# Designs tried in a protein design chat: VH-VL binders against Proteasome subunit beta type-11 (Psmb11). Part 45

Target 1, 253 residues: Proteasome subunit beta type-11 (Psmb11), of Mus musculus (Mouse) (q8bg41)
Amino acid sequence: TTTLAFRFRHGVIAAADTRSSCGSYVACPASRKVIPVHQRLLGTTSGTSADCATWYRVLRRELRLRELREGQLPSVAGTAKLLAAMMSCYRGLDLCVATALCGWDHSGPALFYVYSDGTCLQGDIFSVGSGSPYAYGVLDRGYHYDMTIQEAYTLARCAVAHATHRDAYSGGSVDLFHVRESGWEYVSRSDACVLYRELQKARSLEQELEAKACGIYPEPATPQGARECKELFVEQEEVTPEDCAIIMKTETM
Key: E = the ipSAE of ESMFold2; O = the ipSAE of OpenDDE; V2 = 0.75 times the mean of E and O plus 0.25 times the DockQ between their complexes.

## First folded at step 17 (VH-VL; framework fv_zagotenemab)

Design b04 (from y04 with heavy chain T28S S30T D31S; at its last look DockQ between E and O 0.70; V2 from the best seeds 0.61)
Fold by OpenDDE, look of step 18:
Structure b04 (fold): chain C 253 residues (1-253), chain A 120 residues (1-120), chain B 112 residues (1-112)
Amino acid sequence: as target 1 above (253 residues)
Amino acid sequence: EVQLVQSGAEVKKPGESLKISCKGSGYSFTSYWIGWVRQMPGKGLEWMGIIYPGDSYTKYEKNFKGQVTISADKSISTAYLQWSSLKASDTAMYYCARLEYDEGWYFDLWGQGTLVTVSS
Amino acid sequence: EIVLTQSPGTLSLSPGERATLSCRSSQSLVWSEGDTYLHWYQQKPGQAPRLLIYEVSNRATGIPDRFSGSGSGTDFTLTISRLEPEDFAVYYCLQSTRYPYTFGGGTKVEIK
């Protein structure tokens, strides 16, 4: 899994891959890891799909109850604290859920990291999942608060695409969302492999242009061979059914 | 059985006070909101207000604020609707309803209704 | 306050016919993606309202499959595919997206 969110001048960007992994199996390529909580609030998800869905269901319920009672929704910060508090009550259940809450409230765009241990952090950049180290590498190089909307979209796509290229547990497509003052918007879904290739081409062109501008005729870099995205067809080794004979010794005391 | 049971029909005169009841059974009464709905003779349904019996938090529709009092006694799983001074215009059927909020946000359980007749 | 307008006020049909009831909202009833709090109730003479459809298209427990709900945003429809004698009643839509909750004016389905 690779999810990311970052705050910038024009709101919050959230992006995620769509590869669903159930344990050791690459399951459905079309899992949604950016989840609408409210018209003005998105959550990214890292963890078991079932657990994440449950927490967001509970969160929505609590938000509706607060809205009924108080006449308005809590702030993004208030929502993050609420979620963290709820998760902290279940610390004994070995739940591993990481989420980035992205929203726009009266204070403007806001981004929070919430973890199942009750951790709640405000920040400008968060990435969660197995691909997050790769995503951070890209984000740290390109992120600045005053980015244009297009720069922000490109950065998010690039970060997820690069992460999916390196992380075996990330892949499929890249979903991109933009949280604005008016609410969140779905921006695009793009194939991660195609996107990565396009980004590589664009980078090469930029480098060529820079080299030309500097009068440095780079010696034609020998085309390092297009490492074919070898679909590592992990051959399903037929785990022969034999070994699950865990002998339940019925000690008859 | 999960149910809401309302008090019986009332016949009153203008100026009299009235308190009608809605008793919940078969579920945790303090864990669900109770709404009140008015239906005047031959007319539609009108939202009056809602109460959370767990802490007695109450909200009123603007047209009913100050006209009625919604309350609850959690010790006997009962919600109340009361008037300090009835008017002829208060003649109507009154329903209590339970708000479902786990699987949705709708009224899933209704009382049978209490007919209130106010006449000189 | 959200205003719900139901149409027609009265629908005169025969048993076996299709009934289509409309409920229009003065503003969007979408709270979040997948969460639209528009519901349909049936009320027979002398009885309390009964939940038919919740959240636009979900049938309540025990409701026959001839009842269906559809719609989005501000426009919603209740459809009875084939009217049974017991379906002649008043139908109300309710929104609970925003407080105060509000009912439509109702549609009376009567025998022609």
Scores: ipSAE 0.850, ipTM 0.937, lowest interface PAE 0.7, mean pLDDT 90
Fold by ESMFold2, look of step 17:
Structure b04 (fold): chain C 253 residues (1-253), chain A 120 residues (1-120), chain B 112 residues (1-112)
Amino acid sequence: as target 1 above (253 residues)
Amino acid sequence: EVQLVQSGAEVKKPGESLKISCKGSGYSFTSYWIGWVRQMPGKGLEWMGIIYPGDSYTKYEKNFKGQVTISADKSISTAYLQWSSLKASDTAMYYCARLEYDEGWYFDLWGQGTLVTVSS
Amino acid sequence: EIVLTQSPGTLSLSPGERATLSCRSSQSLVWSEGDTYLHWYQQKPGQAPRLLIYEVSNRATGIPDRFSGSGSGTDFTLTISRLEPEDFAVYYCLQSTRYPYTFGGGTKVEIK
């Protein structure tokens, strides 16, 4: 399982793989790991799907009761604290272990991590699941708050696709959601293998264009000329085969 | 077994006070919201307000705020609707209803209605 | 705040005919994905309203299969596939998505 969420200038992105099997066995590769709570709030799943669905159902009921009394829904922060308190009261049950709440309220875009022990943390980036170390690697290299919407979508897709490539328990498709001021929207579901290949092709083309601009292609033998270039490439993923290696020689034979 | 039973029909004059009741039985009365609905002769249904008997928290619809009082006595599982000074325009059928909010947020249990007639 | 507009105001039909009742909302009745709180009630003269359909399309316990509901967002329909004599009544839609909860104006289904 790989889930991620991050907050940026234009809202909150939530993305996840769709693999639904337990352990190493795969029988149904599609599941929904980003769950709507209400119009402006999404939650992710990291435990069993049944446990998380139960908690979100209970959460929705409590949110509706508070809306009835107070005339408006609680903030994302208030919702996170409520969920953490509910989970803390029911320790010892087979519960959803960790979740990210992704929303937009009067304070703008908001992102909270909630864990079944009562932990409630605010942050800009969270990834959860067996694939999360790989997702964090991509997110840490590419994230900044001021990303455009397209940059954010690309980052999220890349992070989950990379994780599905590396993590045996992640796979299927990449689901992508975007929470704006007007509410959440389901942006896309893309096959993870196809997406990974397309991202690899895009990196190869980018490396080729950077090599052209830098002049690091094999130089023709010239009497005295040498052109130096700067390493301006950022390697977001290993690309080891000989064809992708850019060989720069400072010595002329 | 599970029911809401309302008090009987009332005939009143303008300016008189009135308090009608809605008694819940067969369920945990303090655990559900109770709403009051007016139906004028030949007209549709309109909400007046709601109460949570567990703590007596009450909300009124804008056209009824200040016109009527909604209350509850949880010790006898009873909700009330009352007027301090009735008007002829208060002639209507009045229903109480329980909000089921564990599932679909609908009013699943209704009282039989209390006809209030206000005439000189 | 949410206005529910029912049409037609009156349906004059004979037993055995199909009745189709409309309810339109001034705003979407979706609270969250899968949660649309639009309900249908039946009221006979001198009786309290009776729940028929909850959350758009779910029949309440004891409601015959001839009653069905459909729709989404702002447009909803109650259908009675074959009218029985006991079905001649007034039908109301109710929304509970956003307080204040509101009823539609009703559709009277009558003989003839």
Scores: ipSAE 0.681, ipTM 0.861, lowest interface PAE 1.3, mean pLDDT 83
ESMFold2 (binder alone), look of step 17: mean pLDDT 92; pTM 0.944
OpenDDE, look of step 17: ipSAE 0.806; ipTM 0.914
ESMFold2, look of step 18: ipSAE 0.666; ipTM 0.853
ESMFold2 (binder alone), look of step 18: mean pLDDT 92; pTM 0.939
ESMFold2, look of step 19: ipSAE 0.585; ipTM 0.809
ESMFold2 (binder alone), look of step 19: mean pLDDT 92; pTM 0.945
OpenDDE, look of step 19: ipSAE 0.564; ipTM 0.800

Design b05 (from y04 with heavy chain D102P; at its last look DockQ between E and O 0.74; V2 from the best seeds 0.00; counts 0 for: pae E 2.8 > 2)
Fold by OpenDDE, look of step 17:
Structure b05 (fold): chain C 253 residues (1-253), chain A 120 residues (1-120), chain B 112 residues (1-112)
Amino acid sequence: as target 1 above (253 residues)
Amino acid sequence: EVQLVQSGAEVKKPGESLKISCKGSGYTFSDYWIGWVRQMPGKGLEWMGIIYPGDSYTKYEKNFKGQVTISADKSISTAYLQWSSLKASDTAMYYCARLEYPEGWYFDLWGQGTLVTVSS
Amino acid sequence: EIVLTQSPGTLSLSPGERATLSCRSSQSLVWSEGDTYLHWYQQKPGQAPRLLIYEVSNRATGIPDRFSGSGSGTDFTLTISRLEPEDFAVYYCLQSTRYPYTFGGGTKVEIK
């Protein structure tokens, strides 16, 4: 699984792969890993799909009840804290669930990391799942708060596509969402392999253009053959709990 | 059997007080919200307000706030709608209804209605 | 406050005909994806309202298959595929997406 979210000037981007592993080595149909919680709230999910769906179902019920009582729209922070509290009650269950909860409320766009142990962290960039280390590598290089919408879309697609290329447990398509002040919007679904190839071609062209501009005629890079997206039958290695959350502390410079 | 049973029809004069009841049976009364709906003669349904009997949390529609009081006694599985001073304009059928929470946010169970007639 | 507008106010039809009732909302009734809290009720003369359809398209228990609900966002429809004599009644839509809850004005289905 590879999911990511990051906050930028124009809201929050959320993206995820669609590869689902069913308990049996059989590739399950495309799963949605970015889950609508509210019109203004999205959650990304890593873990067992059934467990994640249950948590969000319960979360939605609680939010609806709170809305009835308080008469206010759910805040992102309040929702994150609620989810964290709910999960903390089940700490004894070997449930490893990591989520990025994002949305737009009266305070603006916000992003939280929530873990099954009750951890709740606010931040600007989060990635969860087995592909998250690869996604962070791309995000750290390209992320800046003042990105254009198009740059943000490209960055998110690139990060998930690269992660799916390297992570045996990620693949399928890349779902892209944009949280705006008006609510979340579904942006696109793209094949991860196709997207990765396109990105590689674009980079090669850029390098060629730069090399031409610098007068450095690069020797014709031998076309490294289109490595067939081998359906890597990834044996379900036991996801050790350590693989669930790489929290990169954004050092506030 | 799961049901809501309302008190009988009332005939009152302007200025009198009135309290009508809605009794739930066949389910845990305290766990479900009870809404009140007014229907004036020959008119449509009007939302009045809602109460959670478990903690007596109550919300009113703005037009009914201060005009009526919604309350509940969970010990006897009964919700109430009351007026301190009736007006002729309060002449209507009043329904209580159960909100199907947490499974849904619709009213699945209705009382048979209480007709309130206010005449001089 | 969300306003629900039902149309037509009166629908005159014969038994066996198809009835189509509209309910329009002044605002979107979508609370979340898959969660739209629009409901349909039937009221016969001298009776309490009865739940027909909940959350746009789900039939309540004991409701015949000839009743169906559809719609999204702000536009919703109740369809009776073949009117039976017992279907001549007033139909109300209700939204519970936002408080206060609000009813439509109702559509009377009467015999032509």
Scores: ipSAE 0.854, ipTM 0.932, lowest interface PAE 0.7, mean pLDDT 90
Fold by ESMFold2, look of step 17:
Structure b05 (fold): chain C 253 residues (1-253), chain A 120 residues (1-120), chain B 112 residues (1-112)
Amino acid sequence: as target 1 above (253 residues)
Amino acid sequence: EVQLVQSGAEVKKPGESLKISCKGSGYTFSDYWIGWVRQMPGKGLEWMGIIYPGDSYTKYEKNFKGQVTISADKSISTAYLQWSSLKASDTAMYYCARLEYPEGWYFDLWGQGTLVTVSS
Amino acid sequence: EIVLTQSPGTLSLSPGERATLSCRSSQSLVWSEGDTYLHWYQQKPGQAPRLLIYEVSNRATGIPDRFSGSGSGTDFTLTISRLEPEDFAVYYCLQSTRYPYTFGGGTKVEIK
């Protein structure tokens, strides 16, 4: 299972793989790991929790009661605390459930991590599941708050697709959701193997274009250009064609 | 048998007080919200308010706040609708209804209605 | 506050005909994906309302197959495929997605 969520300028992104942990048994025909809670709130869940859908059903009922009494839904923070409290009441059932709550309330985009031991943490990036170490690797290198929507979608897809390639318990498709001020939106479901191939193909093309550009001499310039050229290529000892390009580039102004 | 039984029809004069009842049986009364609905002669259904008998938490619809009192006594499984001073415009049929909770979120169980007639 | 507008106000039909009743909401009645709390009630003269359809399309226990509900978001329909003599009544939609809960104005189905 690989789930992730991150908060950025245009809201909160949630993404997950679709591999079922129920094996071939029909009791779990839907493998959705990003679960709508209400119009402005999503939750992620691990693929190893058999009763996660039940937890969200109970949470929705509690939120509806709170809305009836108070005239409005709790904040994302308030909802995270409610869920943590509910999970703590069932600690003796040997449940290890981790989730990220992704929402938009009066304070703007919000993201909370909730774990079955009662842990409740606010943050900008969370990944959960057996594939999460691989997803974090991609997220930590590519994340910044001011990403465009398309950059955020690409980052999320890349992180989950990479994790499905490396983690035996992750796979299937990549589900992508985006929470805006107006509510959540189901953006896409894409085959993880196809995504991974396309991302590797794009990387290879980018590397090929960079290699071809290595032999192009820039216009005459100040000595600053020579230093920039040296820094770009000095680390590439395993690339023999670039020895020639590095030498040629260091002779420019 | 699960049911809501309301008190009988009332004929009153303007200025009199009235308290009508809605008794639940066959289920745990204090676990479910009870709503009150007015239907004026020849008109549609309109909500008056809702109560949770477990702790007596009550909400009134805007046009009925201050005009009527909703209460409950969970020890005898009964909800009440009460006027301190009736007006001729209070002539209507009054229903109580149970909110299916926590399953469904619709009013599945209705009382038979109490006809209140207020005339000089 | 969510306003439910039912149309037509009155529907004059003969037994055996198909009745189509509309309920339109001023706001979406989707609380979360898969949870749309729009319900239909039937009221005969001198009787309390009776639940027909809950959550858009689910028939209540004991309601015959000729009653069906459909719709999504803000637009909902109750259909009676072939009217029986006992079906001439007033029909109300009710939303319980957002408090205050509200009824539509009703559609009277009467003998032509």
Scores: ipSAE 0.474, ipTM 0.751, lowest interface PAE 2.8, mean pLDDT 82
ESMFold2 (binder alone), look of step 17: mean pLDDT 92; pTM 0.944

Design b06 (from y04 with light chain S32P; at its last look DockQ between E and O 0.45; V2 from the best seeds 0.00; counts 0 for: pae E 2.8 > 2)
Fold by OpenDDE, look of step 17:
Structure b06 (fold): chain C 253 residues (1-253), chain A 120 residues (1-120), chain B 112 residues (1-112)
Amino acid sequence: as target 1 above (253 residues)
Amino acid sequence: EVQLVQSGAEVKKPGESLKISCKGSGYTFSDYWIGWVRQMPGKGLEWMGIIYPGDSYTKYEKNFKGQVTISADKSISTAYLQWSSLKASDTAMYYCARLEYDEGWYFDLWGQGTLVTVSS
Amino acid sequence: EIVLTQSPGTLSLSPGERATLSCRSSQSLVWPEGDTYLHWYQQKPGQAPRLLIYEVSNRATGIPDRFSGSGSGTDFTLTISRLEPEDFAVYYCLQSTRYPYTFGGGTKVEIK
């Protein structure tokens, strides 16, 4: 699994791969790992798909109850804390669920990391799942708060596509969402392999253009053969709890 | 058996006060919202308001705010609808209904209704 | 406030015929999460309403297979494939997508 979210000037981007391991080793090609929680709230999920779905169902119920009672839109922070509290009650269950909860409320765009142990962290960049280390590698190089919408979309696609290329447990398509002030928007679904190839081609072209500009005619890089997206039969290695979340503290420079 | 049982039919005069009841059984009464629905003779269903018996939080529809009082006693699993001063226009069937949540809200359980007749 | 318009107001049919009832919403009933909270109730003469269909197409417990719900966005349909004598009643749609929850005006299915 590879999911990511990051906050930027124009809201929050959320993206995820769509590969799911069904209990019977059959990769379900189309799992939704970005889950709508509210009109203005999205959650990304890593863990057992069934468990994640249950938590979000319960969360939606609670938010609906609050809306019925208070008539107010839920805050992102309040929702994150609620989810964390709910999960903390089940700490004894070997449930390893990591989520990125993002949204837009009266305070603006916000992003939280929530873990099944009750951890709740606010931040600007989060990636969860087995592919998260690869995603962070891309995000750290390209992320800046003042990105254009197009830059943000490209960065998110690139990060998930690269992660799916390296992570045996990630693949399928890349779902992309944008949380705006008006609510979340579904942006696109793209094949992860196709996207990765396109990105590689674009990089090669850029390098060629730079080389031409510098007067350095690089020898024609032999077209490294289209590595067939090997359907890696991912043996269900027991995802150790340690693989669930790398929280990179963005040091506020 | 899960059920809502309402109080019997009422015949009243204008200006009189009235309190009708809805008793839940077979489930945890305090955990479910109770709504009241009015049906005037030969007319459709009208939403009046809701109450959460667990903490007695109450919400009224605009047309019924100040016209009726909705209350509950969770100790006896009973919800109430009351008028301080009845009008002839209050003549109707009144239903209590339980709100169930399955991704959304809907009424899954209804009382048998209480007919209120207000005549001079 | 969301207004639900049911049509026709009265539907006169014979036992064994197919009944098609419409409920139109003034606004989309699709929740951002993808769910649609439209429900159907049956009310027989002198009885309380009974839940038939919840969330557009789910039959409530004990509801016969001849009842089906369909629709999306603003247009919803209750279908009775073969009318039984006990199906002659008033049918109401309810939306709970947005508060306040609102009922349609009802469709009376009567014997021709």
Scores: ipSAE 0.331, ipTM 0.701, lowest interface PAE 1.8, mean pLDDT 87
Fold by ESMFold2, look of step 17:
Structure b06 (fold): chain C 253 residues (1-253), chain A 120 residues (1-120), chain B 112 residues (1-112)
Amino acid sequence: as target 1 above (253 residues)
Amino acid sequence: EVQLVQSGAEVKKPGESLKISCKGSGYTFSDYWIGWVRQMPGKGLEWMGIIYPGDSYTKYEKNFKGQVTISADKSISTAYLQWSSLKASDTAMYYCARLEYDEGWYFDLWGQGTLVTVSS
Amino acid sequence: EIVLTQSPGTLSLSPGERATLSCRSSQSLVWPEGDTYLHWYQQKPGQAPRLLIYEVSNRATGIPDRFSGSGSGTDFTLTISRLEPEDFAVYYCLQSTRYPYTFGGGTKVEIK
């Protein structure tokens, strides 16, 4: 499983692979790991799917009760604290659930990590799952707060695609979500194998262009992945939120 | 049996006060929001306000704020709707309803209604 | 505030006919994704409203299967596949997606 989220100038990006594992093997490649909580809030999934589904159901109910009293939904920070408090009541059950809450409220874009032991942390980048070390590698090289929207999409796609290549428990497709002031959007679902091949092709072309240019007027160093992924993802197909099918890409695309 | 039972019909003159009741039984009354609905003769349904009997937190719809008082006494499982000074335009049927929010967000239980007639 | 517009205002039909009632919302009723809080009530003269359908398409306990609901987003439909004499009543849609909760204006189904 590879999930990531990061906050930048134009909102919060959430992305994940779609591979599902049953027990000790991979069996269900088209499950969702980024889940809407409400119009301006997404959550990621980790740990067992049953534990995550239970927590999101309870969270949604509590948020609706608070909206009924106050006339508005809680802030992302308030929601994170609420979730952490609910999880703390079950510390004796030895649950291992981690989630990133990705949203936009009166304070702007917001990102919080919540773990089942009651931990609640604010941050700009989180990645969770067996593939997260590989995703962090790509994010650390390419992240900056002032990215354009397309640079952010490219970075997220590259990070998850790289993780699916390296991590045996990650794969299927890459789901990409963007939380803006107006709410979240399901941006795309792309086949991870096709994305990785296109990333490798784009890196090869960029390296060739840099080699041709560096002898006389060398280009300034660019973050690895940002330039390549921008070229790769411009042509990517988008999928509807309800489609479970993996979008397959070919070189003739 | 799970039910809401409202007080009986009332015939009043303009300027009189009135308090009608809605008693819940067969469930934990303080755990569920109660809403009040007005239906003028031959007209549709309109919300007046809601109350959470557990702490008496109350919200009024704009057209009814200051016009009525909604209250509850959880010790006797009863919600109230009251007027300090009735007008002829208050002639209507009044319902109370319980909000179900565990497995949906709809009003599943309704009182039988209280007809209030205000005429000189 | 979310406005629900029901049409037609009155539907004159004979027993055995199919009735189709419409409810249109001024904004999307989805909350959270996939959960749509649009409900249908039946009210007979002198009686309190009765829940028929909750969350677009789920029949309440004891409601016969001739009642069905459908729709998504902003456009919703209640269908009575064959009218029985006891089905001549006023039908209301209700949204509980966002406070304040609101009723539609009602559709009266009456005998032709």
Scores: ipSAE 0.417, ipTM 0.734, lowest interface PAE 2.8, mean pLDDT 81
ESMFold2 (binder alone), look of step 17: mean pLDDT 92; pTM 0.943

